# Ledger of designs, part 5: VH-VL binders against Uncharacterized protein mtre-1 (mtre-1)

Target 1, 142 residues: Uncharacterized protein mtre-1 (mtre-1), of Caenorhabditis elegans (q09347)
Amino acid sequence: YHQYRELKCSTPTNSIRGGPDRAECHLVLKAEELETGRPVPTGLGCWQEDHDGEEREYCDIVCPKSHTVFISYIDQGHRACFNFITYQVEKRNDEHVLWRSGKCLNSTVNYRIGCKFDDPFETQFKSDNEIFAHLRARARRV

## First folded at step 1 (VH-VL)

Design l08 (framework fv_livmoniplimab)
Fold by ESMFold2-Fast, scan of step 1:
Structure l08 (fold): chain C 142 residues (1-142), chain A 121 residues (1-121), chain B 107 residues (1-107)
Amino acid sequence: as target 1 above (142 residues)
Amino acid sequence: QVQLVQPGAEVRKPGASVKVSCKASGYTFTSYYIDWVRQAPGQGLEWMGRINPEGGSTKYAQKFQGRVTMTADTSTSTVYVELSSLRSEDTAVYYCATLYGSGSYDEFDYWGQGTLVTVSS
Amino acid sequence: DIQMTQSPSSLSASVGDRVTITCQASQDISNYLAWYQQKPGQAPKILIYDASNLETGVPSRFSGSGSGTSFTLTISSLEPEDAATYYCQQYDYLPLTFGQGTKVEIK
């Protein structure tokens, strides 16, 4: 997958899960990107992360008004888990750092995955493969 | 069948070291972490640490840091835990295990039968 | 470290009774909790994983529930072979931590 902007992420030292629920990501943002209420880390793209020997692909879905990002990870392309995350902004050495945390959603059940109710974006999927296909399709939009 | 085989017992004097083995079979040795858990007589379970048999990277519980060393030998599919400066309170059954959720999505949870380490003067 | 606290520490019950054991985590661990059964002289055996999923081969009288910080193991109808010590264990963060155990005795 192509990454519009590089995310530098690491697994917290004491976390046994390298998934998006436990990822700590550092991203240098322009001030205007923070002020629009939507950090756009990859331009809705995908990227790879190494978590303790596991190579995973992540794709993001960004909610402009809620600072909520839906991320999935793919274990060898066969398993995907979605979570919604909230960006926590920290200023360090005159750079802005984004910390992310969230919940993993069951992708095999009909969940409304997307922005909260006042946002028209809705997704409902029957399988991990369908969710994966949806994220890859969204990642290609600019 | 998946098996983790350990010796039955070890006896050491205070101040000595003990090295407990765990021989794995029935699965791909380098595909799963192996954790070490001990249990003193009449007490609960205490996690000591884990090893990745591929590459040998380890994570230890802070209580054992500096006294514990975990190693893996891929040629014999065997992991070891070595505990030094033994004290009477180190008397326990030492289990090796592939614990569910410890970096695995496969619901893979198997335990050795345990090695009773007795530290006595 | 995440502290796991079980209650009760021990209980005595009759065959056919419903038995409930509770486990509390000192912080949110989502559903990353397993329940183990240990009989004297044996290694622990997993019963439940991901808080509520029954391990293959485990009798259906065992069930788990809960999420976040509060979890329950239930034995719907106690059998003689269920006399054992039961442990909860979180696998959300290192170090892995276990509850102190609940000893179930048949009266």
Scores: ipSAE 0.006, ipTM 0.539, lowest interface PAE 9.9, mean pLDDT 70

Design l09 (framework fv_livmoniplimab)
Fold by ESMFold2-Fast, scan of step 1:
Parts: sequence; structure tokens; C-alpha cells
Structure l09 (fold): chain C 142 residues (1-142), chain A 126 residues (1-126), chain B 107 residues (1-107)
Amino acid sequence: as target 1 above (142 residues)
Amino acid sequence: QVQLVQPGAEVRKPGASVKVSCKASGYSFTSYYIDWVRQAPGQGLEWMGRINPSGGSTKYAQKFQGRVTMTADTSTSTVYVELSSLRSEDTAVYYCARVHTYYEGSGYTYSPFDYWGQGTLVTVSS
Amino acid sequence: DIQMTQSPSSLSASVGDRVTITCQASQGISSYLAWYQQKPGQAPKILIYAASTLQSGVPSRFSGSGSGTSFTLTISSLEPEDAATYYCQQLNSYPLTFGQGTKVEIK
């Protein structure tokens, strides 16, 4: 099972575009369809920082340090965001973050970010029935 | 022809509030931000904040946070800045300015102030 | 906050002279810089945006250059009507900030 994070960056609501009116980003937690979850918008955990003379915005992805984070896809209108150049995910102080820079800071863009459990039980089993059987057995033994 | 019209002067006592108006004409009122900038006599320019007349969202300079309120009335195409708890240091000319966004390709956008009101002199004295 | 420092604070020059005003940002602002002209008793007027793009209707004797943290406004041949105070402004991040101004006087 995977958990997804959707980082939605857009020009502030009812604004026209402009220099310091950078796109605002909101992190939405999205569970896989087989798992119940709730989207939780957050304005906390995004901050700006200088990186080697370049402005960057970092956003906390809120994914456990033991898990693997990856960018599943990016949806953008104007092509201002380029992998490893103006955005990427990385691990800082055992926390997962996404950074944006340059022209990507002013662009409407949606990042779908995967947060993978390192628990191998899903890869061990060949079907949903086997997974659920395992989970039921584990629940009875706890 | 674009115009931003402000009253000439306002006088208030310390501790009072002042509400300065800026009436826009000659363009689509809700398509442009309006910023407020003040200038104390003989001093430089100081940015106070920005309002989007479409929906009324605002962004204020931290120095004025808690004392400033910006509003827009789309029926009269008028933007207001209200400053409370006035001190002598608030004596200044208050300008409204229209923000025009330019797209320079490759994702760059620039938001200079292309038209300014003539300013309202707010005097805070006993 | 990004601090904008202008130099000189004032200058006196003759008609026909080349005048240069500099503006330094306390951190990188790319090309998100504008220049304004203010005459006594009047509101400021935009001259240049994007560090080097001349606003329509502004005389070609005005030019801007620079990027990052160092910027320059040049008047190639000073005219009497250019006596004014000039301000740089960063448009990169909130709060927007202006330089302290440079007063240009004709001698």
C-alpha cells in the first residue's frame, strides 16, 4: 500500500500573476484507494531559504523517515519546472522535503508525491485476499 | 485613461484611526492589484501592503500588521486603507498604486506600479 | 526583509552629463527590480521594470542594467526635466522594499 502526497501550488486565489505573488503550495495527504484517508491541507512546513545564491522554497512532505519518497508525476501548464534544476525531493535531517526554485516558484503546478511503506508484506503476497488474510491474522495476534 | 483619485488631506489626533480612499477609473477594477505606499515628509517610500479587489484578499507588511486594514468596494471602484492607533510617526503622504503584471516569457512575471494616485497627506497632531 | 541601498544619496550634475545611480540588494533578487522617478510635490513615476526594460513613453536616455544584487540606472545625457529623486524597488519578495532614494540636482 502506498500513501500519496499531492502538493498543489497555485497563484493565490483571485489574484493576477506577478513577481512576489509566488504560487502558494498546499500539501494534501492522499491515501491509496484501498485505504481510508482524509485530505489535510497544510500551510505549515513551507519556508524560503537561500541555496548557493538561489532562492528556494522547501515544503515538508510529511512522510515517515523510514519510508521512500518519489515524484510520481508533475502537472503544469507553463513549463517552468524541471527535475533536479528547479524542483526535487530530498531528505534533510531525516525529514522529507520538496524544494522549488527559479521560475517554478511563480508557476501553477501540481506534484503527486509517493510515500512508500518499507514493509514488504504487499510484495510478499500475490493478491488482495492474501494481504487481507495476513492483516486479519496479525490483528487477532496483537 | 487610467486614473486613481485620492482626497488631498486628512487630520487626526494621536490614538485615532484614519481611512484613506482611492477611486479607480479607466480600467477593469478587479483585474489589477492596488498597493499602498506611504512617504513621511522628506523621507523615502515605504510599502504598506497589497489588495486584490477581486475577492478582497490582502497582504500587509509586518510593521503594520494588526493596525492596517485594506478593503475594496467594487460597486464604486474604490480601495481603502485604514490605519489605527495613530502616532506622530504616521504623518505621511499615503499613495495608492496600480500593480501591472508583465510576462517576459520563460515564466518571468514582473509587477511594477504603473499608475499612482496623487497622494493623501495624513497629519497626526494634537 | 530585503534591504535596498542606493548610492549616492544625492548628486549635482550639468545638462548633458552622464549620470549613474547604483542600487544594492541585501540578497539575490534576480531581475525583479524597478526604478521610479519622483519630482517634488508629485507621485512617483515608473521608469524601468525587470531591471532593464524601459516603460513605454519613457525617454531612451534612461537605461537600467544589473541582476542578482547589483543594479544601475543610467541617464546618458541629463536634461533639465530630469531633476528629481530616483528610487529602486525590489519586486522579488514580500514585503516590497525601496531604496532610500537618490536626489539628482542640475547645477
Scores: ipSAE 0.009, ipTM 0.557, lowest interface PAE 8.0, mean pLDDT 80

Design l10 (framework fv_livmoniplimab)
Fold by ESMFold2-Fast, scan of step 1:
Structure l10 (fold): chain C 142 residues (1-142), chain A 120 residues (1-120), chain B 107 residues (1-107)
Amino acid sequence: as target 1 above (142 residues)
Amino acid sequence: QVQLVQPGAEVRKPGASVKVSCKASGYTFTSYYIDWVRQAPGQGLEWMGRINPSGGSTKYAQKFQGRVTMTADTSTSTVYVELSSLRSEDTAVYYCARQDYKWELGFDYWGQGTLVTVSS
Amino acid sequence: DIQMTQSPSSLSASVGDRVTITCQASQSISTYLAWYQQKPGQAPKILIYAASSLQSGVPSRFSGSGSGTSFTLTISSLEPEDAATYYCQQSYSIPRTFGQGTKVEIK
């Protein structure tokens, strides 16, 4: 069997410098706002993946109050494109597939991101400190 | 301070079942997955499955589906793997190993292993 | 299933040598790779997580590198206590899979 669930996005309300031990979100990013976007901080839990010989940088940001996540994509080639992505979780062959399209803030070009995770982490956060530990762990991989 | 403690050995006849324990201490039991990995004599490592002690959810390798059951007892911080319909090929050291469920970057602590011998 | 293939299956080297072990994944696993050391009669011990992060307490002569499908474990200056079997392991998808192991012997 498979299960499907759409995750919501929210915008951070505080600036992260030097590793804050608490973060809260007061604004939920709606579908329309996902299309127009808000600037996403970079360097706060990013990783790189190889897409047909192109390196792309992905960053995730989470909000403990709403248990929501969003992923931004940075195109290192010729332009900085920051997208808010609502990911949809599907369980296929006993793995979780995150799939969604985004929109570049500096162009009208749509981007598609597919990620594979063993479990969606939206249900696994316990505190603000754990969320920031997660973001820093991913940043160490980049 | 983190420890995963297993019994040393178990002996069973073919067709029987065995239940191996792994007692955790030194950390919050429900904050980490426990995976089971076995190793037949002179061979490599084989992943059997994983349990989340918080909810009891499990995932098993297809090879063991239908004859493996993993359980967790939060009152004693102990996880178990039970393997039924034992064959001689199931003779192996069975390890429990801890994994952080949020980023799943590797097994940071291992039990010392339980040698299960299946012999008539 | 993601297949992990190590090379070489075994090697013999002298104390002080630089030793490199490679691990190849059948599909991209980003940096979801760990390296383990196993000595006879003992449980495996993690050396490297997230492809390149050194586990606390592990000697700095061990290092990992790579991303995507190709990974390496390097021992910059081999010590006698490094005689062991080394395994790579992917945590990108289920089932978790291990390489077949590389046995390192001291001459």
Scores: ipSAE 0.000, ipTM 0.512, lowest interface PAE 16.0, mean pLDDT 66

Design r03 (framework fv_rilvegostomig_arm2)
Fold by ESMFold2-Fast, scan of step 1:
Structure r03 (fold): chain C 142 residues (1-142), chain A 123 residues (1-123), chain B 110 residues (1-110)
Amino acid sequence: as target 1 above (142 residues)
Amino acid sequence: QVQLVESGGGVVQPGRSLRLSCAASGFTFSDYGMHWVRQAPGKGLEWVAVIWYDGSNKYYADSVKGRFTISRDNSKNTLYLQMNSLRAEDTAVYYCARGTYVEYTSGYTIDYWGQGTTVTVSS
Amino acid sequence: QSVLTQPPSASGTPGQRVTISCSGSSSNIGSNYVNWYQQLPGTAPKLLIYSNNQRPSGVPDRFSGSQSGTSASLAISGLQSEDEADYFCATWDDSLSAYVLGGGTQLTVL
C-alpha cells in the first residue's frame, strides 16, 4: 500500500519581488512535478473574473473524493509545504500562476503537487473549511 | 546521527584568501540547504551565506558579498566557503550549519551546527 | 548594529520565569517565522525554538516562544542554573535577502 505523510503545514514566508502583477510566479502541473507516493489531482475547476479591468481565468486544483490539495516546494534549500487556501491559482497564457492576495510566491521547478487523504485531526483544515468551500463553489461556475 | 565538521581555519594576513570546508555525515546531505554563520571574539552571531540543496541558489550577507563564495559538492557531502580579500573584521569562529528539512516547517531555520573553525586575520 | 534588537543581558533566580524580547520590523519578524538559539559558554549554538513557538525534540517544555506584530519573545519558566547562556533570536529579512540574528542576550542565573 501507499504510505501517506500526515501533513501539518504552516503558511510559508517568502521573499517576494512585488505584487501579483509584477512578480513572476509560475506553477506548471506536470507528471515530473507530482509528489511521490501521493494521489494525483483529477483536474482543474476554472472560472473567469475581472482583475484590474482585465479578464482573467482563475482555477482551483481538484483532488479525488475525501482528499485535499497538497503543495510542497524547496524554499532556499529546505522543503516546505503550505496551505493551498492562502493561495490562488491563476491561468495566464496556458501557465498556472500561484499567488497570494497582495503577494506572490517565487515559483521554482521544485514545486511538487499532489493530494492527501483528509486527516480528521488536522486543525488547519477545520479553521479554513469555509474559505475552501467558497473556492470550490466558484470553480463550479465554469 | 547528524555531524558537521569544519576545517581550513587559521591565521592569515589582510588581503589574502582562505577556503573553509565542512564535512557532513549522518543525513542525506543533498536534501538540505547549508549555511555559514560566524562569531567574532566576544560578539554575537552573524549570518554569512546560504546555499540551496542542489547548489542552484545562494544568498550572502552584505558584509561579505563580492568577497566570499559558498559552494558544495554533494558527491562528497562537503560544503565550502571561499573567502577572498580578507579583512580584520572577518576574524571569527566560522560555523557550518544545516538548514531545516523538517516536514511541515517553513522559514529559514538552522537545526544543527558544527563545532566551528577559527579564522584570524591579522596584520 | 544588529537588525533585530535584544536586551544585552537578563537575570533571574532558580525557579523564576524570565522573558527575553526581540524587536524587529515588518520586513523580518513582521513577515517571517522567528527562531531562537541557545549558546552555552564555549560551545556551538543549539536550536531552541523554531517557527515562532515550536520546540525540537529534547528541548524542555519550560522554554516557549511567542510572536506578535514585529516583536517576539522567549520565555523560560522554572529557571535552572544550566540555563545560563547567550540567547539569540533570528529570522529572514525580506529587504536584505538575508538571515538576520539579534545581538544576543546573556542570561545570568543568580
Scores: ipSAE 0.006, ipTM 0.516, lowest interface PAE 13.6, mean pLDDT 71

Design r06 (framework fv_rilvegostomig_arm2)
Fold by ESMFold2-Fast, scan of step 1:
Structure r06 (fold): chain C 142 residues (1-142), chain A 122 residues (1-122), chain B 110 residues (1-110)
Amino acid sequence: as target 1 above (142 residues)
Amino acid sequence: QVQLVESGGGVVQPGRSLRLSCAASGFTFSSYGMHWVRQAPGKGLEWVAVISYDGSYKYYADSVKGRFTISRDNSKNTLYLQMNSLRAEDTAVYYCATDSVWGDYTEYFQHWGQGTTVTVSS
Amino acid sequence: QSVLTQPPSASGTPGQRVTISCSGSSSNIGRNTVNWYQQLPGTAPKLLIYSNNQRPSGVPDRFSGSQSGTSASLAISGLQSEDEADYFCAAWDYSLSGPVLGGGTQLTVL
């Protein structure tokens, strides 16, 4: 997808990749955010300080299909890298709760399962900051 | 059908400059990060430089920092490598390669050109 | 020297299973996925395996990859004469902000 947007997270949290800190990011989204058929940025990000004192910020997008996909990136000034992680979705009290499946998908596989990244950040919000503020307000960790 | 065609290689003396080009076709060039990777005669592969899809981020191997400059012209589907202050150790076949489908120079070299030979000799 | 360590050579006979190892550190293989490249004599390298164990279209399923901790392995089952080539492992290194490669393994089919 040529319209893929680079995400920047300002709210540090657990590592969604399960990297060196061995933490998983669990969050709850309302059903309507997953139902719309568009990936949604969660706005929580997963951040950790490594042994070199550098911060790594992770921002994720949730794909509303049967496989929930986090598209994470690390922004360390001049660094930008993307990884794709698949989570299984479970319903609890009409909320969708994500559990890491231990599997990382590349971009091709992720897009085959119905994720789209064309204009999701430009359609209804003026800026990424508005999107993140909106998503942080409704998302919660479990 | 993805095609990458390198050009601009040749024989040059130490201290001189050379500019390599990589002409891309068969894919949306402006959506991909691009790499230069080299291989000295009879040796392994060595990554040289990367440029993001829009040219905003560039990274270099320590061996070429300050001497080589990577750039791109998305309107011409062309990648460049400006090589200054060439040394004998820069003698290699230089390959142009695409990054992974969705990444800013994130992971792997998906498609490769056939290479262009640079020989630095006195 | 190469950042990732591979044996300089490997060999096998037709039909055999051969494995090629690749060792790194926490800044590369321990944190990022591994990819593998095949270089037939006189040709440009070709992507053989990406994201530890995924195959591009056109790569036979007898080629497989695995990763554990700071090491990775390429396995070739049902070895064939056309597999005679150099094999390189690679991974992104977060400390260097760039990909690092192994020195390559020359596979000879006896």
Scores: ipSAE 0.000, ipTM 0.509, lowest interface PAE 14.8, mean pLDDT 66

Design r07 (framework fv_rilvegostomig_arm2)
Fold by ESMFold2-Fast, scan of step 1:
Structure r07 (fold): chain C 142 residues (1-142), chain A 127 residues (1-127), chain B 110 residues (1-110)
Amino acid sequence: as target 1 above (142 residues)
Amino acid sequence: QVQLVESGGGVVQPGRSLRLSCAASGFTFRSYGMHWVRQAPGKGLEWVAVISYDGSNKYYADSVKGRFTISRDNSKNTLYLQMNSLRAEDTAVYYCAKVTYEYDTSGYYYPDAFDIWGQGTTVTVSS
Amino acid sequence: QSVLTQPPSASGTPGQRVTISCSGSSSNIGSNTVNWYQQLPGTAPKLLIYYNNQRPSGVPDRFSGSQSGTSASLAISGLQSEDEADYFCASWDDSLSGLVLGGGTQLTVL
C-alpha cells in the first residue's frame, strides 16, 4: 500500500504467534462493494516490504464472490515456499475490517485458493514468476 | 508421521547454560510458528517463548526474558531454546509445540493453538 | 501474573456431564480465542479444543468448548474413565504480549 491507497492497520499485539503479522487492517468499504459477485477493493495492488533483510513482494488477489482477499508473498531469500495471506472482511463499528490469516503452500501441487463464501478456485504454481504473473494479472487498485 | 523430538535436557548447576533442540519431521517446518512450553514437577503448564515461521518475531514469558533465546533453523527443521543463567525455578520438562494449520469456521487463523507436541526433555537445575 | 483461573479439581461418574471453567480478562479471553489441552498422567499434552469451540480430528464430540465475555468452559458429556486427566485452558494476553495458561484442573472419574 506504499504505491496505492493507504490501508490503515493496527499495531500488532499478537503478530509473532507463528504466522504472518497478526493485525487488524481497516479499509472503509460501502455496502455495495461487498455484494456477492463484485470484487472487494483493497487499495493495495502490489507492494514491497523488508523483513529481516529479506525483500518480499506482496500482491493482492481478490476473490470476486467471497469477500476474501488473498495476499501472497515470495521469500526473496529462499524461494522454496509461497505464503498466501488471506483477509476476511467484517463490519465493525461502521467500518469494514480486514483480518489476516496465512499459510505456506508448496509450489509442486495444485492448490485450491480458498474463497470463504465461494468454492475455491484451483491453480498450480511451478515458479516464482508464475505466481507473480498470476497475482499481477488479478491485482486491483483504487 | 508428524512429530517433534526434543533433546538437550539434563542436570545443571544454577547459573549455567543449556541449549535445547527440537527436531521436526513430517510437515513443512518453515511454514509454522513454534512455541516452547514447560512444566515444573507436579505443576501446571507454563508458556515460555514463541518464534514466528520465518524467525523474524519472538516473544518471551516475563520469567525468562533476558535469559532465554528462542531460534530456529528452517534449513535443518530444528527449533532451539538457549537457556542462560539457569535458576532452580527453571526445573521442568520442556516441550516444543507446533501451531496448527486449522482455521475457525469463519475462516480466521489464530497462530496459538498447538496441534503437535513433543514428548519433552527434562531440565533439572540443582546444586 | 497468573491470569487464567481454573478450579484445581473436578469429578464425576461415568455417563455424567462435567464442565470445567476458565476465567480471564479483557486482555486475554475477552480479545483472543481459547484453546484447551488434555494431559494424561505421564504424557505430553494433547490439543482437545481450539479456537473456543473447534475439535481436532480424533477428538470425540463428547468434548465441547464455549466462550462468553472473559470466560470459557470445557464440557465433557458421557464421562468415561479414560477422560481422567489434567485439563488446561490457554489464551494469548495482549497486555503481556505472551501466551497464558490456566493452572489446570485435575478431573477424577469416580
Scores: ipSAE 0.000, ipTM 0.533, lowest interface PAE 13.9, mean pLDDT 69

Design r09 (framework fv_rilvegostomig_arm2)
Fold by ESMFold2-Fast, scan of step 1:
Structure r09 (fold): chain C 142 residues (1-142), chain A 125 residues (1-125), chain B 110 residues (1-110)
Amino acid sequence: as target 1 above (142 residues)
Amino acid sequence: QVQLVESGGGVVQPGRSLRLSCAASGFTFSSYGMHWVRQAPGKGLEWVAVISFDGSNKYYADSVKGRFTISRDNSKNTLYLQMNSLRAEDTAVYYCAKEGSSWYITDYYYGMDVWGQGTTVTVSS
Amino acid sequence: QSVLTQPPSASGTPGQRVTISCSGSSSNIGYNTVNWYQQLPGTAPKLLIYSNNQRPSGVPDRFSGSQSGTSASLAISGLQSEDEADYFCAAWDDSLSGYVLGGGTQLTVL
């Protein structure tokens, strides 16, 4: 059976007044779960690093190691982001990350990111509270 | 039953303001992007504005930028269009429309699958 | 003015196949999917085709869509009198950061 949990992430936007720009991800629950009025967990830490001479921003994605992370949809008005060229998700050191580069770094974009598992015995999170706690810890980047 | 009901239309003088509302029912409003589309008497459809599911992204037609503001209140399942500095050219039937989805609860800016019946705005002296 | 170009009118007789064209550019139809809307006289528009060639539930298979390059087409087979309506193509435009529509095609069933 397939169980989907979707993450919606925004790219950092320039703030005239505020803290450092950060990507934010929202865990999008199933329609039936949203109908009960449950809160949507948020929060994510990002960092910069070089990749083959190109500056990339990597953002931690909360998705259990046993799950496959994928981008189901990208919501953008002005096309600055291109799949596999200026953004994608990947598993790196057994952790899931979203990376962005080029003009995509300066664009406001909503990423719809899914988590899919095939083995129900490999789930690492038992509740929304645990996912939210993990997101808070990751937002500290350590 | 999936339904959209517009309200707030009327007759107003040039330069004044009007606020339209669109009440949604029968679906999870907070999961979908929402559009405003208008149609002048005897003319074709003209897209006005769109707002993302969470209100973080908003886009407008060039003809209304700086004058119209789209907003939503997900707790009330209601979409709004604040229209300022109205002109005779803004006279039209205004429809609200729900963004379609190709799978699951993913929203995308490619189709409007549910439409309201429209509310008429007439800008005249 | 309309960003997508459609013929202003089209006509056919019952039972015929009619095709309505829609021409755009690389920033709209070339990158993004095309939708088609049907508007019967005095009614709100109805989604007829989405994602270039998909039909919503309740739309007869007589209606079909296609897309090639920067153009799209709506085909109506077995034309019926009830198909007399205005038809609009639409797509997201990346250059304008907005949704664009054609001027509409008024279909007359003779």
Scores: ipSAE 0.000, ipTM 0.528, lowest interface PAE 13.6, mean pLDDT 74

Design r11 (framework fv_rilvegostomig_arm2)
Fold by ESMFold2-Fast, scan of step 1:
Structure r11 (fold): chain C 142 residues (1-142), chain A 122 residues (1-122), chain B 110 residues (1-110)
Amino acid sequence: as target 1 above (142 residues)
Amino acid sequence: QVQLVESGGGVVQPGRSLRLSCAASGFTFSHYGMHWVRQAPGKGLEWVAVISYDGSNEYYADSVKGRFTISRDNSKNTLYLQMNSLRAEDTAVYYCARDFTYGGNPYYFDYWGQGTTVTVSS
Amino acid sequence: QSVLTQPPSASGTPGQRVTISCSGSSSNIGSNTVNWYQQLPGTAPKLLIYRNNQRPSGVPDRFSGSQSGTSASLAISGLQSEDEADYFCAAWDDSLSGYVLGGGTQLTVL
């Protein structure tokens, strides 16, 4: 079956950190046992890294490493994000992440991310607490 | 290299005012929240105030509410602390520190200045 | 008074391991990550450990952190005389809506 993750990025209004036009992302879980869908707190599970002298933001997609991750669609206002240039998904340290860069860091964007498994009987994460624990552990790497 | 340099400290009488400055360099100042943290002689660290990246939000420790005002000038990469109605208990070294927070939830101070000394004495 | 509790002093000999404790409550260490700052004599504090157990670039692996329940600890292995400093733990406190810090632990290398 297919599970979907939505990563929503928007310019913060009440953040201590944000910067002019800087967007902060939060993961909205969909189809994770269909009883979640609760937003992950903004910024949890995301971190900044340097990539060849340019800032990238990586966000954990919370998809089992045995599954295939793909971008189903992207919803954006000003079209600042371009596939393979300022965003894409990839596998790092056996975990699935989405990275963004350049002007895409400053845009309001919604990414719908597919997490595909061909065996309908497998499930890795069952509860919000397990997901939050995973994201907090990920945040400890930064 | 990230640098924070405080200035404006000195000796002042109780009830008077003093303004501290913190000059930032080596990073995009307008993207970061900033804190003031103080340390009384021979004592531990005490958080004083925070201001958001754009200056629209600010929070204060209860001990300084109504007397201190945190502000910033992003065009000059400078953070300020206006201290009014100073008391002997405000005697401390004052540090500015950069906030490293995502999503409005402050987590830690990743860089600190060298500090500036404020002595409130009659 | 400090909100987080640390021992006022700790000591060790060169080459040995020392551990510094930090006790809090459910509103701070029990709900949020712990950070540690090192303050060498006459200097400003420096970030030593963040998010419970992560080291910034340039901090040697002799320094490590851990957290369990409402408490945290900093471990320093292979003690060196250069490690003589004050060590402070810190965390966000949900009930106070602000940062709280420990009173500091003065480490002496004997």
Scores: ipSAE 0.011, ipTM 0.568, lowest interface PAE 8.4, mean pLDDT 80

Design t04 (framework fv_tafolecimab)
Fold by ESMFold2-Fast, scan of step 1:
Structure t04 (fold): chain C 142 residues (1-142), chain A 127 residues (1-127), chain B 106 residues (1-106)
Amino acid sequence: as target 1 above (142 residues)
Amino acid sequence: QLQLQESGPGLVKPSETLSLTCTVSGGSISSSSYYWSWIRQPPGKGLEWIGSIYYSGSTYYNPSLKSRVTISVDTSKNQFSLKLSSVTAADTAVYYCARVGYTYEDSGLYYYGMDVWGQGTLVTVSS
Amino acid sequence: EIVLTQSPATLSLSPGERATLSCRASQSVSTYLAWYQQKPGQAPRLLIYDASNRATGIPARFSGSGSGTDFTLTISSLEPEDFAVYYCQQRSDWYTFGGGTKVEIK
């Protein structure tokens, strides 16, 4: 029931050649959303794919396989920082392989993105791959 | 407890293909956090990276060797292999297989280095 | 190609002395640099990863520092088993190794 609000991706400035491809992605979140108990997407991953000799960046919300989302705090007692979890994603045989990181996120950000939709088109999806394809299409708009 | 072991012929004739296999034991090669690499060391010289493979089959090769190198993985046998074609005396070296780790963890992308190595196998290119 | 230059090529020191080994990259490698120890007849052993993190089982006398183009491996007080060849290795653009620094007993 949470939809994409804002996802910003850029080409990596210091990408690693000969290893996992990466694009930098930013989630924009409102601090107030951390207090409501509603699911908040905290994972997203970006990667590059080679299409006919041209590398292109892709970003997705990467959720646990159950398509549930979670949030965490770097300091749970004080809520001084929201621990934003980022996943680096590699698409392989219709699967997403996850590597994760975390950081303290500034609470002044405005919008968030979601792993679940209250979206009529979501009911058309029959597998994780179809859901990720839908999320990737939305991510490419930014 | 993870161990790597190289195997293959110790003598290869000039112009032939050098073929080596690395067997992974005590753990799975089907790990999303690691690449599997071949490194060589000519007698009395330093280390040279040959190439790396991910369990999916994605490969990365040293540009200096790319035209002659093929690395493959067999997840059912927990092995990965090196083929180096058109060998010359300059390819005489101890060949090592190694596990290389790097990924996003709790605070970003980390390069974990090559933390597990095979014992190495000497391959001599001679007629 | 990123070239790693290690200096000095040889360090002659006595047990108990501090060893300082340098590795300089031809262009920035961020922190994507590792250090290895190799003894004769043996495979290399990972000492330091991501420029400054000690690998599992590596004694506290080994430390790494640096970022960008200039990196240092320090052995605070040499033990007899530390006399070996040391290699730095970058992972920013493919994989390349330095030429090595031999730490030998004086």
Scores: ipSAE 0.000, ipTM 0.518, lowest interface PAE 14.3, mean pLDDT 68

